# VH-VL binders against o27280, part 235

Target 1, 266 residues: o27280
Amino acid sequence: MDSMNVPEVLEIKRIVEESESVKTFIFSWDFRREVRPGQFVMVWDFRDEKPMSVSLIDPVRSEIGISIRRVGEFTDRVHGLSEGDLLGIRGPYGRGFELMGRDILLVGGGIGMAPLAALADEATARGMRVDALVAARTADELLFLDRLEAAGVNISTCTDDGSCGFKGFAHERLLTLEENHDMAAVCGPEPMMFQVMRILDERDVPAQLSLERYMKCAVGICGQCCLDDTGFRVCAEGPVFWSQELSRVREFGRYRRDPAGRRVPW
Below, E stands for the ipSAE of ESMFold2; O stands for the ipSAE of OpenDDE; V2 stands for 0.75 times the mean of E and O plus 0.25 times the DockQ between their complexes.

## First folded at step 9 (VH-VL)

Design R24 (framework fv_acasunlimab; at its last look DockQ between E and O 0.02; V2 from the best seeds 0.00; counts 0 for: pae E 14.6 > 2, placed apart)
Fold by ESMFold2-Fast, scan of step 9:
Structure R24 (fold): chain C 266 residues (1-266), chain A 118 residues (1-118), chain B 108 residues (1-108)
Amino acid sequence: as target 1 above (266 residues)
Amino acid sequence: EVQLLEPGGGLVQPGGSLRLSCEASGFTFSRYWMSWVRQAPGKGLEWVSAISSGGRSTFYADSVRGRFTISRDSSKNTLFLQMSSLRAEDTAVYYCAKSYIGRAFDIWGQGTLVTVSS
Amino acid sequence: SYVLTQPPSVSVAPGQTARITCGGNNIGSESVHWYQQKPGQAPVLVVYEDSDRPSGLPERFSGSNSGNTATLTISRVEAGDEADYYCQVYDDSSDHYVFGGGTKLTVL
């Protein structure tokens, strides 16, 4: 069917302020259209369209949530909206997270906790033990702690400035945590994800990682979604990849591409 | 070269026991979930058991739970299936299989025939 | 328990397109993997994660998955494609790998 490729105009039912820079926008959703944690939607403000990860999937209330960090003109405009205002939503797109085993480690940095919060809900609902390492620059930027706690998730935190939990980066905190898990899921800045992936590989923990790369266009058109070595396209084959796939990609964690397609170091 | 080698099968009487082994080479064995999949003569594929990469978690099909034990020895790159209380219905070719991207099987052993009959 | 349903057999002429279906409740939300098995041989992975192909496999093999049906499509069928084909998912509610019953592809 073609319904997924045409934006549906939806009313903002509720807005949750997650932090000074992050809001979750909640919409009624018809779950005849499947949505999985790790998938994204295109959000249209009737001027520009941007990809956003789904952070809440609630079939009981018939709601989805989309968490948006304020980083530029589009997101500033969306943050200025109120309950009752309209946005266009198209999707979902991309490969979602896949669960396996009895326990899972989640490692999230900043807004990367958004898709992992949806995954935590699914994992706990299926009876999986969930441990989450939540990382941010400061305590005020740690996301979804109350939601994770309510779901029964075992939470570890770290902040760059030491304002909450371990003082340091996610991978440094992970080195002090020596529990093995049946699988892991990771989402955050690519340099953080690269370091975390290396540690999980050394610990024999299969991991899925979500790439939140810049995308300008509809699925199948944007060249900026391509990865080196494997030819994977984030919007078509991602955004979620197993560490087995990413370990062979030269670009991952080392450089990115600007809007012109040129390599830029992190 | 990535390979899984299963040395021979066997003929065993009902109620008997048999241990299967599968030797891995060409990849870092300890990093992957491993499974046993069987196929009765003229029938389809049936998953039997899986073990997590670290060996901490094991999973079993309902038909074999309590009778079969999956284990691994990462220092020897070897996967095992200890079968006990064998029944005629357990007669099958048993394949070891390496997980791929978590949930598919990309590398399979050559299969070992287990026959349970008097 | 999750159950996958495949037709027991499909027949096609050389050069035509074969389609093998795999039915499952809400299978479109699962990742489906496909295996080819020739007599006396171990299975070979031909499609994984709904539509991806392992390196070295022909582009004639492709997959799709939506709603209640996943499909393996083999274009420009050759005599050498005659085999049994199995779909497979991982049921995360039970931590079980589940195979379909298999489809025998006959090239007429």
Scores: ipSAE 0.750, ipTM 0.876, lowest interface PAE 1.1, mean pLDDT 87
Fold by OpenDDE, look of step 10:
Structure R24 (fold): chain C 266 residues (1-266), chain A 118 residues (1-118), chain B 108 residues (1-108)
Amino acid sequence: as target 1 above (266 residues)
Amino acid sequence: EVQLLEPGGGLVQPGGSLRLSCEASGFTFSRYWMSWVRQAPGKGLEWVSAISSGGRSTFYADSVRGRFTISRDSSKNTLFLQMSSLRAEDTAVYYCAKSYIGRAFDIWGQGTLVTVSS
Amino acid sequence: SYVLTQPPSVSVAPGQTARITCGGNNIGSESVHWYQQKPGQAPVLVVYEDSDRPSGLPERFSGSNSGNTATLTISRVEAGDEADYYCQVYDDSSDHYVFGGGTKLTVL
């Protein structure tokens, strides 16, 4: 189904405080417009527009959730909003995650857990075994733990400072896990994803990874989110890519382009 | 060169058994899901069975569930299909297929004919 | 079970554009793949993930998918394009790979 290209003004139904820096905004949604985990929407506060992953898909309540991390002026404004306030939402856009097999490993870092939480809900609803490695800098930044647990997800935590779970990075924790899965889904800081992908490839685990790039149009026209050497547009061919696709992307895990098109190292 | 070779086809009586094999070369066999797809004479393609890259999970079409068993040997880069309780309607060319990005098949064997007839 | 519907046959003159459709309930939300099969040969992937093209395939082959219909488009059709074409999806609800019935493309 074609995504809407015109922002729909929606009322914030609920706000869930996930952490000090992350809020989930809940909206009523007409599910005649389908949305898949891994897809994103453009959020418009009538001044600026930013891409955000869908973190909740609830057909029963006819709701979607968008988790937003406070990182700049736009998100500061959005975080200042209250229930009942309005936002413009257009989308969904991009390629979402695909599910295969009976067991899946989710590896998420920080706000990267947003799309993976939605994927976890779908996977568990399908009766899949879901293992999730949830990583963050500190315990207070770990996202969606209660939600995942309630869904029946087997959770392993990892924190940089060791305040919860394994002390270290996600790829380091992954190395300590010996069991393989039918497939994996990964989302988080790109350096993390790069290392995780390497490990999964060595273990012959099919993996999908969700990339983040500067997006302007979200419809594959402006080219701002184009990946070097491949011509992949994160908003159109992504944001979810298979590891085989990313292996062709030279810049992956190394650098990104800023709004001016300049290389910015990770 | 990437290649899938499919020996093991032949003539078998109804109720009989047959084991197909598919030998892979030119790619890292253990990294990819594999499937069997069959095609009855003059008919379309029908997926039969799939196995995950690590062999942990197997899947079957309803038409063959309980009768066919898919397996793989990574040390030999070989995919297997054990067929039992064969029926006339199982007569087909059986293709070994390699999964690519997503849930598509990018590499196919040339197929092996299985004929079930009295 | 999920069902994909293709027209049995499509005819096109050389140099013209052929369009082969694949119908399915809300197929636009699925990833559709296309295969070409010539007589006596194994299928060949020509389009995957709705619109992506494998390396080595000519740009004449393209795909689209929206609503209830996916379409394989072959521009500037050549005699060598005469073949059977199959669409395919993965049905999450049943864990089945599903093929369409196939379309015979005849180049007049």
Scores: ipSAE 0.686, ipTM 0.880, lowest interface PAE 1.0, mean pLDDT 94
Fold by ESMFold2, look of step 10:
Structure R24 (fold): chain C 266 residues (1-266), chain A 118 residues (1-118), chain B 108 residues (1-108)
Amino acid sequence: as target 1 above (266 residues)
Amino acid sequence: EVQLLEPGGGLVQPGGSLRLSCEASGFTFSRYWMSWVRQAPGKGLEWVSAISSGGRSTFYADSVRGRFTISRDSSKNTLFLQMSSLRAEDTAVYYCAKSYIGRAFDIWGQGTLVTVSS
Amino acid sequence: SYVLTQPPSVSVAPGQTARITCGGNNIGSESVHWYQQKPGQAPVLVVYEDSDRPSGLPERFSGSNSGNTATLTISRVEAGDEADYYCQVYDDSSDHYVFGGGTKLTVL
């Protein structure tokens, strides 16, 4: 069954330990169901279901990879699985990244590098020059560095604590980097993405940003992933937006909602 | 170099029509919302219309809704304003403007004068 | 329907500080942007998102926004700062961009 709303039960073919807290789970995939970098899937562990970004798209080996950070009970259970175990996968969902030009900048924070790693593979396969700014709080949380280097990506790193690369935030490192890119793709914590977007817009670099919101149905029906003042649904109109689409959104990067729905600062 | 150029404008009689254009250069036009903003002689700025980056959503001030149509052509990097049923109070300098963070306007054209009189 | 109110004029001596107000109902919850317009020229963005400066603008231009009033502050004013100044918000209930009526700054 090819329906995106019914999970397909797939065997975990391979597990890659990306860091202490991040694993990539690799599955066989029939690419008659097209997958684009920046799209996501719903991962079902037979008790609960969570959205996860696709980090590997390999039509030659007929494989996809899904990178999952351990952050709670669901992801703890999934991290406890082994090769040969089963997961339900439905999707892909959402609008992916679009490549343009010959030079692309990737800016990823933490697990946000997952969809950007998939995009880097596509960009390098097209012969594009790819620069990546890989950011994390600490060196142990920098993701996909060896993979990106092997793909021919030019890597800059930054860590909040200075344990690897530039000491500081991604947007601070960006100010010290080359300004001449045809486009940028950004994914990570929303405060980082807001600051990065401002710099890129000022430099006249077209940018696509991937947003995450709480999701329940993944097809835009339930409304829980809406951006407040636009009616955009992250799962239906995103998760990837052009920076100008986000210019309509007052709350992007300025505040979040607490459980009672009140605006609170980041 | 980022530029917005508004050729066009001119004199038109009440009830007449005129199409304004705004040619963009130095940025990826299709990625940005665009607006028209006008300024009557000796008066303040008045937002007229906006169009989304893909062109699917259009917005109009109440004073022009139903009479003006905003559109864009990404192949020509051009923003348009089709004005019809023109009135004397539509006399103004018309600016095109590029969207920026928070719904600001960071790049403005030089403006073009539209005069509606008999 | 959302209305922004600005004083029609403000006068200051060179070297002093000008404050231009923009009044609106609960404007402190809005993002406020400010434009400078000199005679015969297009507007220029001088402050956005209440208090942020575009690249290349002097630090003399600053902004604040709370309650029912946003304020553009120009310190150490110069003769070249003489211009009309407009505040602007986006009103999400009407999908309208709204400008204040403008304030003429005169540097004596």
Scores: ipSAE 0.000, ipTM 0.419, lowest interface PAE 14.6, mean pLDDT 84
ESMFold2 (binder alone), look of step 10: mean pLDDT 93; pTM 0.955

Design R25 (framework fv_acasunlimab)
Fold by ESMFold2-Fast, scan of step 9:
Structure R25 (fold): chain C 266 residues (1-266), chain A 118 residues (1-118), chain B 108 residues (1-108)
Amino acid sequence: as target 1 above (266 residues)
Amino acid sequence: EVQLLEPGGGLVQPGGSLRLSCEASGFTFSRYWMSWVRQAPGKGLEWVSAISSGGKSTFYADSVRGRFTISRDSSKNTLFLQMSSLRAEDTAVYYCAKSYIGRAFDIWGQGTLVTVSS
Amino acid sequence: SYVLTQPPSVSVAPGQTARITCGGNNIGSESVHWYQQKPGQAPVLVVYEDSDRPSGLPERFSGSNSGNTATLTISRVEAGDEADYYCQVYDDSSDHYVFGGGTKLTVL
């Protein structure tokens, strides 16, 4: 549909500073166009367009939020905007997370907590028990802890440097947590997600993982999609994948693509 | 070789009980959620019950809650449905089914007929 | 409580395209799966996640899902495609699997 692929120019209603490098931009949203956790939108600053995961879905206030980490020219320009400024938003795109069972484990690394924060809101609203393992390099990079706590989520933290919670990586912390869950959702750096997936597979916990690099494939930009060693075309589904399919993809957690499309080790 | 085998069914009087079994082979049974789906003669598919991979969570359709119990024995690769307080409307072919991506069912048993009548 | 609506029957001539719809409130946000069932046989998964096909299934089977309607499309229909077709979703609010009422495809 042409109308679904044209950016809507929306006013930035509110900006929340999540950390020194992360801001959440909040917009009024017409929920006749449904948005689910795990979906993304294309954010247009009238020069460049980038995919961003939806981090807040609030139908009561008629708002969505998009959390953006400062990592380059586009995100630097967007971070320079103020309440009242305009951005183009189109979407949502991609398939959202699917909830199942009575309890869920969320494992988020850095900005990967953004789509998981939206999922936590939905899961708690449905009466699920939610456990979240929030991981970052340092305490200052742990995101959404206050929001998760307010939602009734059981939080565990870990930092590489030990500045908050467990000292170590997400998968090392997960090994100390012996409770089984009906399902899990994972989002963060691909090497972290790979290690976490392996542990969840050993525990027979079905997991969904959100892969940022496949967001462009979902909107018809095929520069980053590829055939894996099984011949499966992973770009067809993005960004959320079940762990069962990702365990069959040789590139997941091992290789990335450079600008020329070559396989490069993580 | 990937299959679900349902060894039997039966005729049961109203108010009676019956246990169905489903034996899995060719895949790692303990990794998957399993379900029972039934089909009354000449009618459509109706989901009955599901059990999580570890067996700690069970789910039931409103029509069978309190009367049916789903369970699994991963050491025997077997799924069970214990049916009690059976009614004429429980008459159906019962299929066991393995979960797949997106909560689809990729592997189905051959079906076992349960007839509830006097 | 969530309801999937399918037409009870669809007729199509051999070689033509059959379209079977599955209606549901905001079904475009759900993962829709499709099953083929022939008389006396167990259902067979023919489309999952709206549009993906299991390995070994003919490319004639495809799916789409948007808004309030999901569609199973069978191109270049063959006599062997005559069967009952069911759509299925998972209702997150109730933790229930939901099937449509089924559509009988007649090829003639």
Scores: ipSAE 0.008, ipTM 0.567, lowest interface PAE 9.0, mean pLDDT 85

Design R26 (framework fv_acasunlimab)
Fold by ESMFold2-Fast, scan of step 9:
Structure R26 (fold): chain C 266 residues (1-266), chain A 118 residues (1-118), chain B 108 residues (1-108)
Amino acid sequence: as target 1 above (266 residues)
Amino acid sequence: EVQLLEPGGGLVQPGGSLRLSCEASGFTFSRYWMSWVRQAPGKGLEWVSAISSGGYSTFYADSVRGRFTISRDSSKNTLFLQMSSLRAEDTAVYYCAKSYIGRAFDIWGQGTLVTVSS
Amino acid sequence: SYVLTQPPSVSVAPGQTARITCGGNNIGSESVHWYQQKPGQAPVLVVYEDSDRPSGLPERFSGSNSGNTATLTISRVEAGDEADYYCQVYDDSSDHYVFGGGTKLTVL
């Protein structure tokens, strides 16, 4: 049976307010349906369906969490919901992160910390040493610092305005970090990820990057999920890609696509 | 308005214990690292202890490690310093301080005097 | 451990420029912050990140940081600037906040 294609109506068990603009919605989950960090689910509010990364995977409590930033009509409606209200969940979908080696660097920007928070939990449970560089525009937009600390993660922060940690961008902070890592995982705005990828490539650190902007479909019918030149479909082959794979994509970090499919600079 | 209020302090005998508290208002307390900084009478500023935003990482100056415990209750916007095995050289005004850009301290409590004497 | 060295005192005449130094090994690679403390009061941040000023502080306060020396400069000194001044960095190798010993500015 194709049970992953049928939405399950789940009750919102708990809501965690991460910031003024971000909430984590927690649901009971049957872990006979495996879910891994880096995968996403389709969230259905009975009007529209949108892809959301899984930010919490807790088999001990039998819970998953999805973190949602308020950016438009759908997310505004979902943010208006309360504990006990219902949402439809389909999935999981996509390729999750792969862990290798003894130590990992996580580099996250804004809501991009959501899938990396779930990855941090898996990496620490596996016995890896985890360092996280958490970036945002302001201190109030830094996400999951408490979860990362609870997991035993070594945290560095940076903000564009300097309100917490290093004043500057993630790649500028990364240049001052000299410790070598067996691998890295990166999630955030594409310009940030592109700059970070370049530095990691120069240091010969294999990196995985998550392209959340293309998670518009889970069924594979729409061509909007395709990357330029490679033909990768983010919902089918991503959202997680190795840096070596992304080096072949000319538009990565340089261009985005508008609703008409035209390339526009970031 | 951003402020830190320190209602504690007092006189303690050598070897005794005392708990300091610091109440925060006007900012999202749970997002910021917090520190305790002390100043002995007529002396300079000395950093004592720091606690991460989530409360899971704590740091101590060598002079107080094993004797002092920093903690926080973010649901009550309160920072604590539990002091034990107090010595005469711990006599100082204790300030709580909020972390700022570049690990500076932008907001300071008014200070509370701790006197360790027989 | 990382150590910051300040002169214990600096004297200046009203209207002149005061310069307070903070010495540290390769301190130019660190972010240096400066605090003003008047008797009986908590410290006040006057310069952060080497040269930035908090909102509401006079333009007379400025900072620089290069090589092994950071400097707080106070132009057109006023009687009200008389205070103790402390430099501060964060030592990432030890996870310690480090203060200089302080400099007493006397306006003659």
Scores: ipSAE 0.000, ipTM 0.397, lowest interface PAE 16.4, mean pLDDT 84

Design R27 (framework fv_acasunlimab)
Fold by ESMFold2-Fast, scan of step 9:
Structure R27 (fold): chain C 266 residues (1-266), chain A 118 residues (1-118), chain B 108 residues (1-108)
Amino acid sequence: as target 1 above (266 residues)
Amino acid sequence: EVQLLEPGGGLVQPGGSLRLSCEASGFTFSRYWMSWVRQAPGKGLEWVSAISSGGSDTFYADSVRGRFTISRDSSKNTLFLQMSSLRAEDTAVYYCAKSYIGRAFDIWGQGTLVTVSS
Amino acid sequence: SYVLTQPPSVSVAPGQTARITCGGNNIGSESVHWYQQKPGQAPVLVVYEDSDRPSGLPERFSGSNSGNTATLTISRVEAGDEADYYCQVYDDSSDHYVFGGGTKLTVL
């Protein structure tokens, strides 16, 4: 393990506005440092450092992309940057998604589509059939639809308010989809992932789920990444887990801990 | 189609040993945690042991710890329970069971009778 | 050491509602699963995660869990529902799976 990882200071080459609240920042990348879908990097704005999933991996153009949702002071500062400005990037960290079989289902909610977009590119490049269920609160918050369509992905959408596609939640839409898949990858709000995992497990579809909410530190530096029932540390053993690993974690999708350590429902 | 088959069981003297096996078909065995659950004649269900999908983590009920060893060969879709130092109170029908959401068991083997008697 | 308490037997007439309880200290904070077992057969999962039902099971089976008591409810009972029913939880403090003692449901 490399204990001397330091951020590389990289120029923002291009910024893509994905929605009102999401931007993808694109950097030139030296692919001698390999990156896999599902991995994350630490983004440093020369004041604070936060983990962000890699959403674009393009070795042909020698580029990576990092999609960031505006949710606080750090992300608000980063959203204020322009092409040509500098950010520190270190990583990648974590285990990425594993691909198996010939068919894959992607189920993404909101910003959770970011790591799944990178996975879709890899799966299609391998000749896999890719179906994506893209979920959001409203049509304006659906992410990466054009990119997925350009890659040849079969897309289903759902929105809580019915403004695009199925009116309802991802798991409700999934119940109406009967296609078989060799595997699935799921990323989004934890309650959504739990409900989706239930359905996939019942259908005997092995699923990988990405748990990004616990990444308060890099590569197991602190105990914040620890899961209650198994002692898994998300930043060291994740963020990607097989559904069967998570089936043992009683708190997954049901409870979280408040600052006092009490169990509270989602 | 989806099933767990338990070829094995038998009559063993106290202090003896026996290995149970459970063959899985119709699902991706290597992705699931597996358990052994037993039921003494006329009694209720009692969990015995569990093994993680990768086989590195094993768990045992207090009554069998140190005497029983759970293992798996995922390349052959087979779960094992090696029982040693058997006692009369180990007499039971032994079920292999597949883990499900919330640590439930959704698929069960047909059960194999193990009788420990002199 | 966690203990789940079930009544040994419950009797119900056909077409009526049967309620089988599972008592445990703060069981409402646990995920409770329910199994049906007929003579000479392996158990069958009928309710998991307190109130969810496996695909293909009748809507007549439902569950609830709060405080110190979880309940399996079988509405519009049929003769074919006659069986032993077991509740089950996972005890995180010991890393043990725990079953209740079982309840014999008789449909008279």
Scores: ipSAE 0.000, ipTM 0.415, lowest interface PAE 16.0, mean pLDDT 83

Design R28 (framework fv_acasunlimab)
Fold by ESMFold2-Fast, scan of step 9:
Structure R28 (fold): chain C 266 residues (1-266), chain A 118 residues (1-118), chain B 108 residues (1-108)
Amino acid sequence: as target 1 above (266 residues)
Amino acid sequence: EVQLLEPGGGLVQPGGSLRLSCEASGFTFSRYWMSWVRQAPGKGLEWVSAISSGGSYTFYADSVRGRFTISRDSSKNTLFLQMSSLRAEDTAVYYCAKSYIGRAFDIWGQGTLVTVSS
Amino acid sequence: SYVLTQPPSVSVAPGQTARITCGGNNIGSESVHWYQQKPGQAPVLVVYEDSDRPSGLPERFSGSNSGNTATLTISRVEAGDEADYYCQVYDDSSDHYVFGGGTKLTVL
């Protein structure tokens, strides 16, 4: 099978425990099938299939990594797997991040740091200056700090409870940080991303934001991939969008949709 | 300098075709939605078409749908409007415009006159 | 389809305040933008997101938006403010950008 729409059964080469709730699963990857930061794959445990962002892209070792937070039955089963076990992977899908300029700001919340960690690796490899604002509820939920530091990233942290770095939300911390980035990339809870986007727009910093909640249809066929106001299809046009594309979307940052399509507040 | 330059325009007969272009400079063209807005002589502004930053999503006013095609080439910093099956009522000054916060238009081209008559 | 209604003309004396309205069904739930157009020139954005001003525009230009009416307010009007003014929204239901019919501001 040589179609990106058919799952390839891959052996789990290594598992990295990022936190009590997050693991990164590493697979050998044939880079004839290109993958870019910001893209996602469908992960199949032979019972259910879920979209996951790619968090590690390493052509030198011929590896990709997928970081998974434990939140339900599927992720509980996957977290129970060991090195040597098998998972189905199909893709990659979606629009990846575009890098431009010499300076980039990364703003990540919780597991949203996963695609941004892959982007940080590419940006530093290109010789860009990378500043990262890493946000979480508590210090234990801050992800990839050691990996980002090893890559030469200038890190700022914030936690809602003040257990590490600035006490407060990502957008509050951002107001205290240096202006003058050529671009930004943002991934995390939509309310956080909405507030961050507003500040970056005021600073005239072009931002790309990753919307992952609609990744149910890998080929972009289902209506569940659409945003409320504009009809954007996350798997076809996303998950990465420029901030100007999101500036009129009423749903962005305020509501999400359940499996039945009903609006649910954040 | 942030600007949009519109070379080209002209006189075409009803039923004819014409391609407009708009060249961007002074900003990162690929990050912004772009639109075409027209104005008939002595009349108000009428939005014609819009295209997303990546080019995958296009919008058209009901009056031009099926006749006009918007496209972009980010490698050339250029926006296009391919107009076909032109009618006398398509006679207007055509402006390209850059999207801004809230789907406003902050930068406008100088406008190019398209005249459709026999 | 969504329709924006503007008065065709407004007259004001120099130094006075001009108010230009833009009527639309539940327009207070939309973001309203305002453009100034002088004869033979391209439009210029003067107010966006109901009440924000682009960098470099005079503080004399301000806006408001609630219910069924948005308003562009020009305080201490100068002769150079004489122009056509257009309101604009993006209608999510139709995926259309909508302009009002325009208001000619005459400075007496």
Scores: ipSAE 0.000, ipTM 0.398, lowest interface PAE 17.3, mean pLDDT 83

